# Ledger of designs, part 156: VH-VL binders against q9vpl3

Target 1, 224 residues: q9vpl3
Amino acid sequence: RGKINIQRPKAPHYERARVVAVTQPKYPELPKAKSCFKTRAERTQQQQENPYNEIIAREVRNWLDHSRLVAFFHLSSITADDIFRVRVQLHKQNLHLKSYGSKIIEQAVKNTRYEAIVPLFHSNHCIVFSPDPEKTAALLRIVRRVPQMVLLGGIVEETMLSRNQLVAYAQMPGLHAVQAQLVQTLSQAPGHLIQQLQAHQNSFVQVLDVHAKNQMNEETPKST
Short names: E, the ipSAE of ESMFold2; O, the ipSAE of OpenDDE; V2, 0.75 times the mean of E and O plus 0.25 times the DockQ between their complexes.

## First folded at step 6 (VH-VL)

Design u11 (framework fv_anetumab)
Fold by ESMFold2-Fast, scan of step 6:
Structure u11 (fold): chain C 224 residues (1-224), chain A 120 residues (1-120), chain B 111 residues (1-111)
Amino acid sequence: as target 1 above (224 residues)
Amino acid sequence: QVELVQSGAEVKKPGESLKISCKGSGYSFTDYWIGWVRQAPGKGLEWMGIIDPTDSYTRYSPSFQGQVTISADKSISTAYLQWSSLKASDTAMYYCARQYSSGWLDFDYWGQGTLVTVSS
Amino acid sequence: DIALTQPASVSGSPGQSITISCTGTSSDVGDYNYVSWYQQHPGKAPKLMIYEVSNRPSGVSNRFSGSKSGNTASLTISGLQAEDEADYYCSSYDSSRTPYVFGGGTKLTVL
């Protein structure tokens, strides 16, 4: 008990994990051993004193450029033992858990296509990188057992995906690449023809949606 | 050929500092974690800790936490094990080994070992 | 202390089979499939022989096999050869204290 059982976890429901994450302290301290993650204050102080911030920023840029899967997580207080077990399990799947300070992330992505991710790092965070987008399902299976890690979203094949889109991508093992290509195609589609077609269909779709769906799915955490 | 080459034998007095090295070659150094294993004369193997060279993340055995520091320099594909103040009880053979990620951090390739002798 | 219990010594004749046991608890051997076996010849570094209970790395003879029953893992060496004479160590994940632990080692003598 109190330990993350990676092989046979009785993980809490995702909703329960969210509640646990919300109740975590803003500046957590580890009770027993040193953390593999420094507190926010410690990371900020270290970054200000580090003369090699550009080298670390280059490392982050390299990870972003050579990873076809990037997943962003909010990270609540977690023990050194628990995060070590998560890192090992992820590494077995060619998934690389990294944590960098917000200033380093900002310097790494400034003037790049990834600049939009900066707001995700104003609180405790970690990132998982992989060259293999087929590992998205394995990633989500592993982190489901870690209530302290809350998925915020990710990048697959250079396409920004929300939490819900990334979860959907993971559920389609035989169609992962096709789904990513469709998302990319739609997001990069130019011209007013699509806009005109959407305007004509939106009212009809809304009427059908009212009768068929009417389900309220959570898009983002409702902390405040 | 995958190879881990460790620094030569050391003879030290109690209280002295020491840093021994383990250089990886024949593979992508940052793709594997490096572990350190201690073997006292005539005794068994003891796991000391590991390092991920990509971000210098370290994890130590409770028995060695605060007793040693593990570090790595990925630009020269070298991992290090260091002591600030040696004790006679640190006399042992020290192995570095590459962690085999297909298993649970199993050691697939080992260095030849560095004998550290601490005596007055 | 040593968390995994191995016999101090085992012996066999050339061509026979021997088994080395590695006994832990449910928090290490019993609940997980992370048992490994290492062979160490005198004056040399250890060599990985088995990982994840029963898997062999490339280059390891099929005479070596691993298994597990309850809290006890076993290394079996068939067709014993003089070159098999060595110390053998088991290792496992440990959820209750340290994440990685070795057994005390077993000296194999080929008669």
Scores: ipSAE 0.482, ipTM 0.770, lowest interface PAE 2.2, mean pLDDT 78

Design u12 (framework fv_anetumab)
Fold by ESMFold2-Fast, scan of step 6:
Structure u12 (fold): chain C 224 residues (1-224), chain A 120 residues (1-120), chain B 111 residues (1-111)
Amino acid sequence: as target 1 above (224 residues)
Amino acid sequence: QVELVQSGAEVKKPGESLKISCKGSGYSFTDYWIGWVRQAPGKGLEWMGIIDPYDSYTRYSPSFQGQVTISADKSISTAYLQWSSLKASDTAMYYCARQYSSGWLDFDYWGQGTLVTVSS
Amino acid sequence: DIALTQPASVSGSPGQSITISCTGTSSDVGDYNYVSWYQQHPGKAPKLMIYEVSNRPSGVSNRFSGSKSGNTASLTISGLQAEDEADYYCSSYDSSRTPYVFGGGTKLTVL
């Protein structure tokens, strides 16, 4: 009870609304769930390259080439309105949220130094690009309130980082040149790229497992 | 009650520096970005740029990049717009307005405006 | 430069309805639902009238409504009153360059 101001209608609390959405069952279409085997025609036909996919793959390569920060996310079901707000919030920080099909990403990074990221994109995903690696902290702050976006890893200053390494990078304030040097140091242990790829796959599986196990134990977020 | 209060009118000569202010009150200053909008006499609204007071991150329109500096001091809930060297073409009304940080794009509250006159 | 196209002027009589258009591209108006409308009386700061295409802030008359079709957003004012005489500006999200752009403005005259 009081004077009503011109304040915008209160937006649903991001974390609470999304926790509810994430815990509710989703109703996808039932494709070929009862068929465990490809048809003869499907087995004899190889995937035809789509010329349109090559155009989009070039767009992805262009983003990778011109971004000093690239972050990879698993994307759970999210409403169009919610993803629009996230996209706008990120864009204000010069962070660009993009969604591409897994085949397009594979085509884009094949025969590049980034080919090792392909296993991260086995399901719904999105990527955030930025020319400014100093925005890693801002990115993680924003995404912390979007439970449908789960950080898998990223690339900073052309160096592939796991989720934990990217989080560590975000917590290191300082001169940009010093931060770039620290990124190189963080990425040099143990030097086995395939081991790092396996660690990223295991981290993704761990994140999914933790998320699944914690769904019923999830505390309702408080407005603080 | 939410309000944005801007500094008073300024009369300057070309080449002079100037810093104008916009003080927010009645809300959590770091939860909202502050945008600056210019309106030349008899002309429309031009978005100049926006600042996030949480970390002082700025975004400028291409037309104003390098022409002005936007800053903020969250300890006193004040945003600033400044010029190192004014031009006669900078004569305009300058508004500050707030925009929610969580992906809203509307400017829901506006300052009263600061008239800047630059003449020889 | 002006990114969104509005007519320079529009006019109507008291009690009538008028519509002001705001035309952009798919990268601003067409693909997104982030169109706002502002009213500005002479010598005053702009006032938010519509946000996110069709939503009204508290305190804004229900005579004001917004809509969008393709790359064109529209502000409709029903039951025109003398106090509605003002300049009206649209704004939108812009995914291609900057997060925010304004239209050129429309002068509404109530005859």
Scores: ipSAE 0.535, ipTM 0.819, lowest interface PAE 2.2, mean pLDDT 80

Design u13 (framework fv_anetumab)
Fold by ESMFold2-Fast, scan of step 6:
Order: structure tokens, then sequence, then C-alpha cells
Structure u13 (fold): chain C 224 residues (1-224), chain A 120 residues (1-120), chain B 111 residues (1-111)
């Protein structure tokens, strides 16, 4: 059996204990009638009672800093069975699928070199992390069979790549040094690359909206 | 080398809560998934669910969804199985087992089991 | 609910070969190569004997072999020994009910 080699974020034990303590399930139960009529004060109090965002954000930043491969995906509606199947396949390749709220990602990358990725996470999303950039080809092969996951771009060897650049990197047959050189060659000025990734995200959302409206128009009027 | 050590036997009454544990050692705990398997007295094996200790992602068998909660604390390399309200039908041996990365959702290392007896 | 069908019992004599079947549908055994076999001695935890239809983990005797034909997987034990007397469970991926299912189990008796 092969061992899994994962580069873990350097986090003090007490910080980890705090993450466990605040992220463990706490289910405040409200009567049905009361839960439908939450007051402004109750909503504000509940938000203030979730201090875990800063702690989880630190964990996200550590994963971004310690992973040599990070891939960003838009995630359409997918069944629990389908996402589970994908997670199992990815795990066998030392690829780790993570899902975080946009607020947590924003806090994680605020005041860091990764701050520019925040706009990618306005919609449903997921991220795949790996310490091994040579697994990019395996990642794309697995995700090719999951139409609900749409590649937006990624980070390889600390270099931000667009979708097309990441696909080109994955198709590169060669030595690790040659692949690293290719990454540098494919990278664009940061402003252009981020704008390109944002444009892909916006175009995808627009295409989904048009498709949804087209399906509703065809099905609903025809049924009547 | 690799070992999963489970908590000791429990005797409970219906309606009581319970949390049993499974501690991994001899390997990187967050690199493998932990599953739970139930075996009622004199009966076969039933898969309950699985957890990825790295991010606490869980997947349950439909028969156990809403009946139990699976969790993990990666700081102490321990996975948990818990009930909010036990029933007599929960009387069984409960095993934790580690996912085998070269296989498909199969379990290569098993804990010794925790016997849970629920009687009035 | 038991998803995979196994015979309740099988018996053999020392030195003989026996086969235990595990029958499912196309949504579990038929369309996938994700069948595993576990051995359980009385009072003990199960032990993985075969994974992905025919692969043996390190430390498992080559007397144990697995195969699959259509919707039926089989575990074959050659050169039967007294120590092989145990309960045997098959398991598989299931695309229609739950991602992991077990068979009902087969009690092997060595006569």
Amino acid sequence: as target 1 above (224 residues)
Amino acid sequence: QVELVQSGAEVKKPGESLKISCKGSGYSFTDYWIGWVRQAPGKGLEWMGIIDPHDSYTRYSPSFQGQVTISADKSISTAYLQWSSLKASDTAMYYCARQYSSGWLDFDYWGQGTLVTVSS
Amino acid sequence: DIALTQPASVSGSPGQSITISCTGTSSDVGDYNYVSWYQQHPGKAPKLMIYEVSNRPSGVSNRFSGSKSGNTASLTISGLQAEDEADYYCSSYDSSRTPYVFGGGTKLTVL
C-alpha cells in the first residue's frame, strides 16, 4: 500500500483545539414559529456567536501556502452520491476536495497575495488541494467525467494559471523541471490573468442562466 | 504499526445519549477516512457511514442518516460515533475501520469493536 | 436491508477447494470492479482478504482468490485448512442505494 504524503499547515496545538471547539456541531433549536420570525437582534447575536470564521480562514490560508497544486471549480447542482464518488477518486490520488464559504475565503486571503481570487467564489464553488503538482493530469481526468464541476483556474508552484494554461500544464509530458519552466512561460501579468478568470466565471454563470430559462420556457409552456 | 483502538463496552438505558471513540495510531490520521460498521448480535455487517477527518466530511448509509452522528477530532487522532437517544435496537457491536487507499471504499485496518448494550 | 446475496453456509474438508458466491445487480457487482471480501472469526473484528475483485493485501495467503462473472463475484479458498473456518462477507460499491453495501455473510465449516 502506498502512503499518502500530505504537507500539513504549521498550526499550534492550541489553535487547532480552538478550531475543533468552535467548529464542532452546535445546534441551537428554536420553535418553528420563533425560527420563522427571527428579530434583527437575534440574527445579529447568532452571527456574533460564530467566531470560527477567523480560525478556519487561517487553516485555508495554510492550505493555499503549503499546496503546490490548487484548482478552483464552479460547482453546479450535484447529488451527494456523485460528489462522494468524486471525493473517493480524488483522495486515492492525494487530491483533497474542500468547500468553504465565500466569507471564510475572503478572510483567509485578505491582505495576502491571494486576495485577487475572492471574485471567483461569488457562486457555488469548491477547491482541490494537493502537495503534488504532477497530479494535475489525474485531477483533470477525474473531473472530466463530472459535468457539474467546471474548472475556473488554479495555482501551480505558486503561479496563478487560467483554465487553458492549467489544461496545457496537465498535457505536458516531461520532467518536473521542464513542467516548472512551462508554468513560468504560460503565466500572464497578474492583472490580466485575474481578469480572465473573472470573465470565465461571469460567462459561465450567464450561460447557465440562459440555459435554465430556455429549459423552463420549453417545458412549462409545452406542458400547458 | 497501524492500530485503531476503540473505547470500552457500554451498558445504557433507552433514551440515554452515548458517544463512543476510535483512536488511530501509527499513521497520519488525516490521510485516511474512517468508517463505522454495525453488527447486531448473531447478525451480519452493516455499513453505517464514513468520515474524512481532515475536513469532517461525512457520508451516511440511508438507514443511519439522522439516527447517529459521526465526527472526528484530528488534534487527538480520534473519530466518534454518537447517539442523542438510544433504542433497544441499537444493541450491537460497533467497529471503526480505516479506508484502504489502493482499494475502493474497502477497509484495511479495523478496531477491536465496542459492544453497546441497550436494555430497560 | 441486505443488498448482496451469499449462501448462508458452505462446508468442505481439509485440503479441498470451496467457492463462496456473492450475487448483486448491474448497479453494484456487474458494472464495477469494486468487490471486497472479509473474513471474521468468532469474537474478532473482520479482516480484509480480497479487494477490487481479485487483489490480495500483503500478508493474505495465496490460497484465497477472487473472481467475477457478470453480476456474481466469487471467493475461492484452495487447500482448505481448519483455521479458514469463519464467516465470510462480500462487499461492493452500489450506485443505486448507498455507496457501500455488504452481503449477508457465509459461514464456512471445515469438516
Scores: ipSAE 0.380, ipTM 0.689, lowest interface PAE 3.2, mean pLDDT 78

Design u14 (framework fv_anetumab)
Fold by ESMFold2-Fast, scan of step 6:
Structure u14 (fold): chain C 224 residues (1-224), chain A 120 residues (1-120), chain B 111 residues (1-111)
Amino acid sequence: as target 1 above (224 residues)
Amino acid sequence: QVELVQSGAEVKKPGESLKISCKGSGYSFTDYWIGWVRQAPGKGLEWMGIIDPSDSYKRYSPSFQGQVTISADKSISTAYLQWSSLKASDTAMYYCARQYSSGWLDFDYWGQGTLVTVSS
Amino acid sequence: DIALTQPASVSGSPGQSITISCTGTSSDVGDYNYVSWYQQHPGKAPKLMIYEVSNRPSGVSNRFSGSKSGNTASLTISGLQAEDEADYYCSSYDSSRTPYVFGGGTKLTVL
């Protein structure tokens, strides 16, 4: 540690300006003239939070880039025991169930080819990743026994597919059939494809509304 | 070759904190889940819990939930088992083990074990 | 005690065959094919001998075989050798409690 430099009073201009700045009354900021500058504490806090979010966002991008199969699910209330068992069954098939916040997904896919998926994640969700697209049939067999997971759509070989297209893909026996499906899907604009995926969610809500009304109006007769 | 190497034996007093480690080598660490198994002196095996190092997803046995913390650092291929406050009843051999991908939750490779002794 | 039930000890002579039982309920052994067997020599870590009832990992002797009938799984060791003397633990999936449970263990003595 150093000693105090007594010669500093010989530079009066800066010293006088500092004293005046400290002693002046604090004036209210004008709304239209409000500075976008942040305090040092606010900048430090934002920097700490940004590195954490960016690390997770990079993890999501890595999963998307290295997975040839990505499936998106709506996730209803499920117990910790049930989701654990599903994760174990999926892992045995090289299927990796991950859950990320919607803001992190948006940050991960912004300015990438996958940006169109963001609207799928405004509700409770999870994603299944795999390097092996042939595992789509195994994925659907496992998830059929998990009513809390509802398939919304996915990405196969970098091509976005609706729920019905993924189900059809699972039934295809070979690579040539897959290539035909990919060509067909690539003919759709990204906005149009997202509209189709959103329509699936809307149809699900409509089906639930109709079911609820039918439940109230009439019951199926049963006899023993 | 696949190997799990655990930290050395520990002697602690009740109320002290402890963190033991399990380092994987010879395989892709994030492709396999790591389980922890306890064996009290002269007793059988007890499953404590498991972690997926790729996202730190964890599952504990009900007997150990809230008693221990399982974590992993994938950048150094190491899993951890941690106590905030040890009890004399925590005296045991602790094994880490790698999930066998061809089985359900079976463990194909095991660490050599870490002996934890808690006494006053 | 909600764990899988094994006999505390079994014994056999060199060259004989022995069987170790592992009894659970329908929620663990009965309804699932997720039974495993581990061998533990004194002072050493366990070794996986059998997984998913009857499958052997690479490097495990064909003298070791597994089977299941109802709520009871069995490990059979043929042609007993002195080095087989160890503790043997069964394990299983459990749908009603912990997803992975061990049996109490069986000490095999080769007389």
Scores: ipSAE 0.452, ipTM 0.747, lowest interface PAE 2.5, mean pLDDT 79

Design u15 (framework fv_anetumab; at its last look DockQ between E and O 0.01; V2 from the best seeds 0.00; counts 0 for: pae E 8.0 > 2, placed apart)
Fold by ESMFold2-Fast, scan of step 6:
Structure u15 (fold): chain C 224 residues (1-224), chain A 120 residues (1-120), chain B 111 residues (1-111)
Amino acid sequence: as target 1 above (224 residues)
Amino acid sequence: QVELVQSGAEVKKPGESLKISCKGSGYSFTDYWIGWVRQAPGKGLEWMGIIDPSDSYTRYSPSFQGQVTISADKSISTAYLQWSSLKASDTAMYYCARQYYSGWLDFDYWGQGTLVTVSS
Amino acid sequence: DIALTQPASVSGSPGQSITISCTGTSSDVGDYNYVSWYQQHPGKAPKLMIYEVSNRPSGVSNRFSGSKSGNTASLTISGLQAEDEADYYCSSYDSSRTPYVFGGGTKLTVL
């Protein structure tokens, strides 16, 4: 990447990460262990987190803070060659596919507004970042080629969206006023969302009508 | 109004070349993949392949890889299915279909079909 | 070459419920949730009825439902109507070598 004002490198390659972890000063992250026995205290000290995790967690936080589009995926078994091809295709659209361990994700989002995403990462996962939220449609189109990647949800303009909400957003990427309205109505729930959608139904219907005249009138996903 | 309109029926002899078309209208052509599905007379559906009109990326069923070419011209919102040399076994109805927005290789809008008959 | 297995035919009376099975392997139906169902009337193009195992596209009757257990997916049609008489095809992602496969099709007869 390098187009976002981040002065930190991307996640270190395996060999470089190992070297960095070895050379970094070690600092205890865990609270001081209290033990009934001295040997148990010694065991607890040995279980402390290494500084490498914090370095990568800070990189993840920078990606989250500087990306206006973040999409979360469950990742089924996929070959290295296939994921590489997907990464290249996404990169051409300024979409950056990253994979981080669940522990690193938890460290990155702890005590932040994004803490709620932690349960999404208990299984195999990957994340796509972009500074350009208008690329949501391109993202979904590319990922449709990769059945091993299942969209779970995302964050657009700092607003948490479900899979269906993100799909709805993707259908209107070039309409700023409609995008803002859709994001607001989709982020409100549950009773307030219904009332607000009804209040703005004329504008929404007008947008769908314009869309149908110039392109396919896609069915808006309905929440059940 | 989303519509996929396919070219008319074709009657060909073995060894001849053929290119059939599928024109999309009423939607943004480059935002949806177009798939091709074959149905031999009295038989079931066979998936042939798919194309992304935005970058001409194609993916084929192994049974049809090297047997046909799928292409698209986004300037006229048209996808194509082409044979360099037809066989009698290519006699079938050929459908084009637009990918469903929430699915993978699921098709929500279908063309009317192009009947291709190959006989001596 | 490898197709999903469906019964050749199924029949029912108006108002009944019927189920059509679609059996594959772990590399297609079992390990993935990408099973779709299509309805085809004679001389017409297919219509998408179910996608991703159990989801209905807008405009499809709630009488149609989908499910999956192990390597077998099922399409259930409740409150059977005369216009439901058609051929039904299942489809699924195939991870082995073919990215997508169709079942052989099932002819539904409504008395």
Scores: ipSAE 0.016, ipTM 0.526, lowest interface PAE 8.4, mean pLDDT 76
Fold by OpenDDE, look of step 6:
Structure u15 (fold): chain C 224 residues (1-224), chain A 120 residues (1-120), chain B 111 residues (1-111)
Amino acid sequence: as target 1 above (224 residues)
Amino acid sequence: QVELVQSGAEVKKPGESLKISCKGSGYSFTDYWIGWVRQAPGKGLEWMGIIDPSDSYTRYSPSFQGQVTISADKSISTAYLQWSSLKASDTAMYYCARQYYSGWLDFDYWGQGTLVTVSS
Amino acid sequence: DIALTQPASVSGSPGQSITISCTGTSSDVGDYNYVSWYQQHPGKAPKLMIYEVSNRPSGVSNRFSGSKSGNTASLTISGLQAEDEADYYCSSYDSSRTPYVFGGGTKLTVL
């Protein structure tokens, strides 16, 4: 009884193969799960002027107007859980992470001083808002631990900053510290000037004294 | 003074919908997250989820995901917890609480609780 | 649900020091310093007593202290008073499942 090689079944005779091919139940191809990822184009078309978008746009404007620190980030393959963790960490520092659609941002900043930020929102992005510009260092510290968040730039005290400028800003001593240092330096300047002026006068007097002494010595007749 | 006031006790039947509320006062409502905690009779505390009232961002416990909806109306400083269809197992005390900034997701101020009883 | 493990009950006499343990895993108590403790009196809402392992919120008695070793966090109550009789719950971040989880609770009885 020949061992039926189960691993390489002999191809059925051509006629049988044809019958088997025709009698194979054609299972309806499961509708290819339309990748729920609506193309960017499809997402853009369906954003009908939803009154809701206007409300959100107003909210974005409100955040921009009341924030002294705004940072823009690109999100690269970040999970919802990761976003949540970062959001909590930022929130603890009074930093508010928000995510808006690009169209909403465009609508929000249209005809405003913030219109220049629109080109930053071509992909998945998030914005961090804060009323305190001193929190820039804290923000960067937290975000450095999240490689999926890429800093694009920001607004500090109504000034648009590049990524590099924002990093540099975070490294600077606080405004008050710099001001204090400046005041200290300025307060020392008059004292130094006076000292320098007095030094020259004292040197002059010394030279005159030496000259006078030399003249007195020349006038003393050698009493032979 | 910071205060969270919850809606009154509810008695419902299985299959009914319910929405309970938590109103915050004495602080900026949008600056703090609001969480919900369940406590079944004689049982421990269960973290249900949390919401940022400023933009209604919400995170749920996996156990409660899809079972309840957490929402907020910042215009009236109120957070909500709602069921579309109650079960007998939903019988519990429900607390809203404000997230404490100094902690992770800890809560510093709590509502008085809302007792929900679901019985046939 | 991976719950933090607490003893069901502990007891002590007035003036004594008692400790309540909270045992988790490496994904919660072990890896993070986000352990908190709540006190709950009967019929009342919980009160935050300790956050981030050992920090006390304003208004919490210095008799309450927290510590952590390995996967076990501990709440210590020194100078036990009658008013300390309550349920105590630990909480923590759980990176594996939930952003926040409570322990099973411990009933403290003052004898």
Scores: ipSAE 0.791, ipTM 0.911, lowest interface PAE 0.8, mean pLDDT 87
Fold by ESMFold2, look of step 6:
Structure u15 (fold): chain C 224 residues (1-224), chain A 120 residues (1-120), chain B 111 residues (1-111)
Amino acid sequence: as target 1 above (224 residues)
Amino acid sequence: QVELVQSGAEVKKPGESLKISCKGSGYSFTDYWIGWVRQAPGKGLEWMGIIDPSDSYTRYSPSFQGQVTISADKSISTAYLQWSSLKASDTAMYYCARQYYSGWLDFDYWGQGTLVTVSS
Amino acid sequence: DIALTQPASVSGSPGQSITISCTGTSSDVGDYNYVSWYQQHPGKAPKLMIYEVSNRPSGVSNRFSGSKSGNTASLTISGLQAEDEADYYCSSYDSSRTPYVFGGGTKLTVL
């Protein structure tokens, strides 16, 4: 795809994400049906929450609604230069690297079939969005160079896929020609897929938690 | 069907240059990485480095950085390992291996190996 | 110089189960699930037996299984057969050395 003449910040910090969300062009779109039908409880919850969280949650929901490919990663320690290089490589393929807090993800997926993904965001993470499911192979090729980005799974054509299923999807010749079979097969067991993703994430977090505790103990000064 | 065919054994003297090859067939060469692994006689495996043939992105083990050059020519589906000046300690078996597309940083197909002997 | 520690040798009789260990640190085996196991018969190239700790490639017997606990990964071979006699290497991503490292190898002898 050719370039679009836009500037994107290197890493959306919470304060930067607020500024970017306010300053980005937003075409006059009709309010989504979900935002038009807020209940009293939802209005009260929104009033109690930071309005900035709602703006960012709408951004996440917009990405989810317009992305036919979504991939979830656990993110280990990575230098700013490395993550910037990865973001640039992904952007060239119309793949958009983002990170959001778990509260924002929970708000964005509320009352959708994707609510079960929220626990994946209890640890350091990133998400890749794209409108183009054919770019799954390009995504995986790029992230193979980045061991700090651990693929957990994804969503293709509104169907949750495990890591192995997403990789298999990327290897299929004529991805458009086979999408119906893959989506139909996987959509018949979405609960099992989500359980598999949650179990993998929890195991990985446990390993990282042990590492963090060990590092803290080793770095604690000892009295002599 | 996937095959990695390496160039033949080499006998060299210290100080000579050498370039050995690894030709991939039966798959899309630019869709997979190629790594190089050394095995000195009677010793274990040592990872040397890896290349993505699609754009020649390379990474080296710190032990081999600056000691060898890894390259690829995607037009002929071939990866290379090259020394500018061989040493006797370079005597070893050298394998190329393909990184499995569905796995991370592991090698599913291996070449037959190229024995390099460096002796005065 | 070897970052992953394996026993130099193990042995077992046909039909027994044996386990080969691979001990690293938090910077490799502990923090990452990129542990692989390779089998190498004398004079042959290595063969991938297990990847990502516990997954078997197509064509690898289900007698081979992998696991990890803390900084130690394990390869278990059940129903030991004469053809299993070989050298076995673990490998892992190593955040202190990019992108990964091999263990020193374990010679399996079938009695």
Scores: ipSAE 0.038, ipTM 0.547, lowest interface PAE 8.0, mean pLDDT 76
ESMFold2 (binder alone), look of step 6: mean pLDDT 89; pTM 0.917

Design u16 (framework fv_anetumab)
Fold by ESMFold2-Fast, scan of step 6:
Structure u16 (fold): chain C 224 residues (1-224), chain A 120 residues (1-120), chain B 111 residues (1-111)
Amino acid sequence: as target 1 above (224 residues)
Amino acid sequence: QVELVQSGAEVKKPGESLKISCKGSGYSFTDYWIGWVRQAPGKGLEWMGIIDPSDSYTRYSPSFQGQVTISADKSISTAYLQWSSLKASDTAMYYCARQYFSGWLDFDYWGQGTLVTVSS
Amino acid sequence: DIALTQPASVSGSPGQSITISCTGTSSDVGDYNYVSWYQQHPGKAPKLMIYEVSNRPSGVSNRFSGSKSGNTASLTISGLQAEDEADYYCSSYDSSRTPYVFGGGTKLTVL
């Protein structure tokens, strides 16, 4: 249900509170020169509508739209001090570590090309954003000392990449070499280049499927 | 092609110091950790520690903490394992190996090994 | 230091499947997916066969597969061949004492 913030019951159990709410006495009629009162249903509806989620979802969309490097991580238990040190190291390299709830991520990427990433965020996660894709190598050097952060995949220059593809990208010797590789690929049929880009996306989708399955297996104990 | 080349076999007496090397080639040296693994004659593998050559960050196995020093010189793509005072129990084959980033803790390429013999 | 428990030896005939277990605790094998398997032939350096529980590096035969259940990881070799005769070591992340530990090793004999 998630909208528990509308209620702050001090002692009553939820079932009891709900019964009391349904049996509330009817109030007498009042003049309607100006409505200053809201019905219980209207107050409940206003409390359930949370504009905060839309504001944060917009922030996530802005990060995705303005970052040429996005990396997705599963985050295991880590102390606040340790994650803070990682954030500081990343920030010095123009890498921005962010955490968002799965519902907010889903809302942010709904009806976008990135909707397929939602399964990655079913459990504890974090995302690193950067406007500079050359920082991928620096990112991987920093996180390799943080075993609680497990790389799942990412997006580089609008292209979804698997973990292995991101590692390979980080090992490229710079823009000149990347351009040389692209020219070599273009020396083949144009369909081959498109096929390679589609294969990257397919590999990332496979990673998403495997991760979602692993999360379900970890979340739900094996039945006898 | 990725290759790790280790220094040659050493024969030492107890109490002597020793520094052995592991040179990486065919890859970006600072993008991978270098680990050291010990194998006593006829025994299994023992992880000693690792170094991140990009900033010389090290982590040691508790069994080897204070007994050895791991270092690296990224300008020559070389990692080192050093003893201040050798013991007969240090007789073993010593391997260096390359490790991927933290979410991929494996040794994907190994050196040929350096045999260290300590006897009086 | 040996932190992970493996059987000292296993044996099989050509064409059979064999499984080698690697048992730890929740602080190493159980709670993390950082289990690797290494093959070592006599007089040679180890070779990575499996990483992150079940992934194979390029060049490793699909006859080798890895899995994990609770605190026990397993390496399965199908279609056993004479060249598979070697020592096999598991390894894992360890959150308690050290970031990395090895198992005691298992000698595989192909009959």
Scores: ipSAE 0.008, ipTM 0.492, lowest interface PAE 9.6, mean pLDDT 76

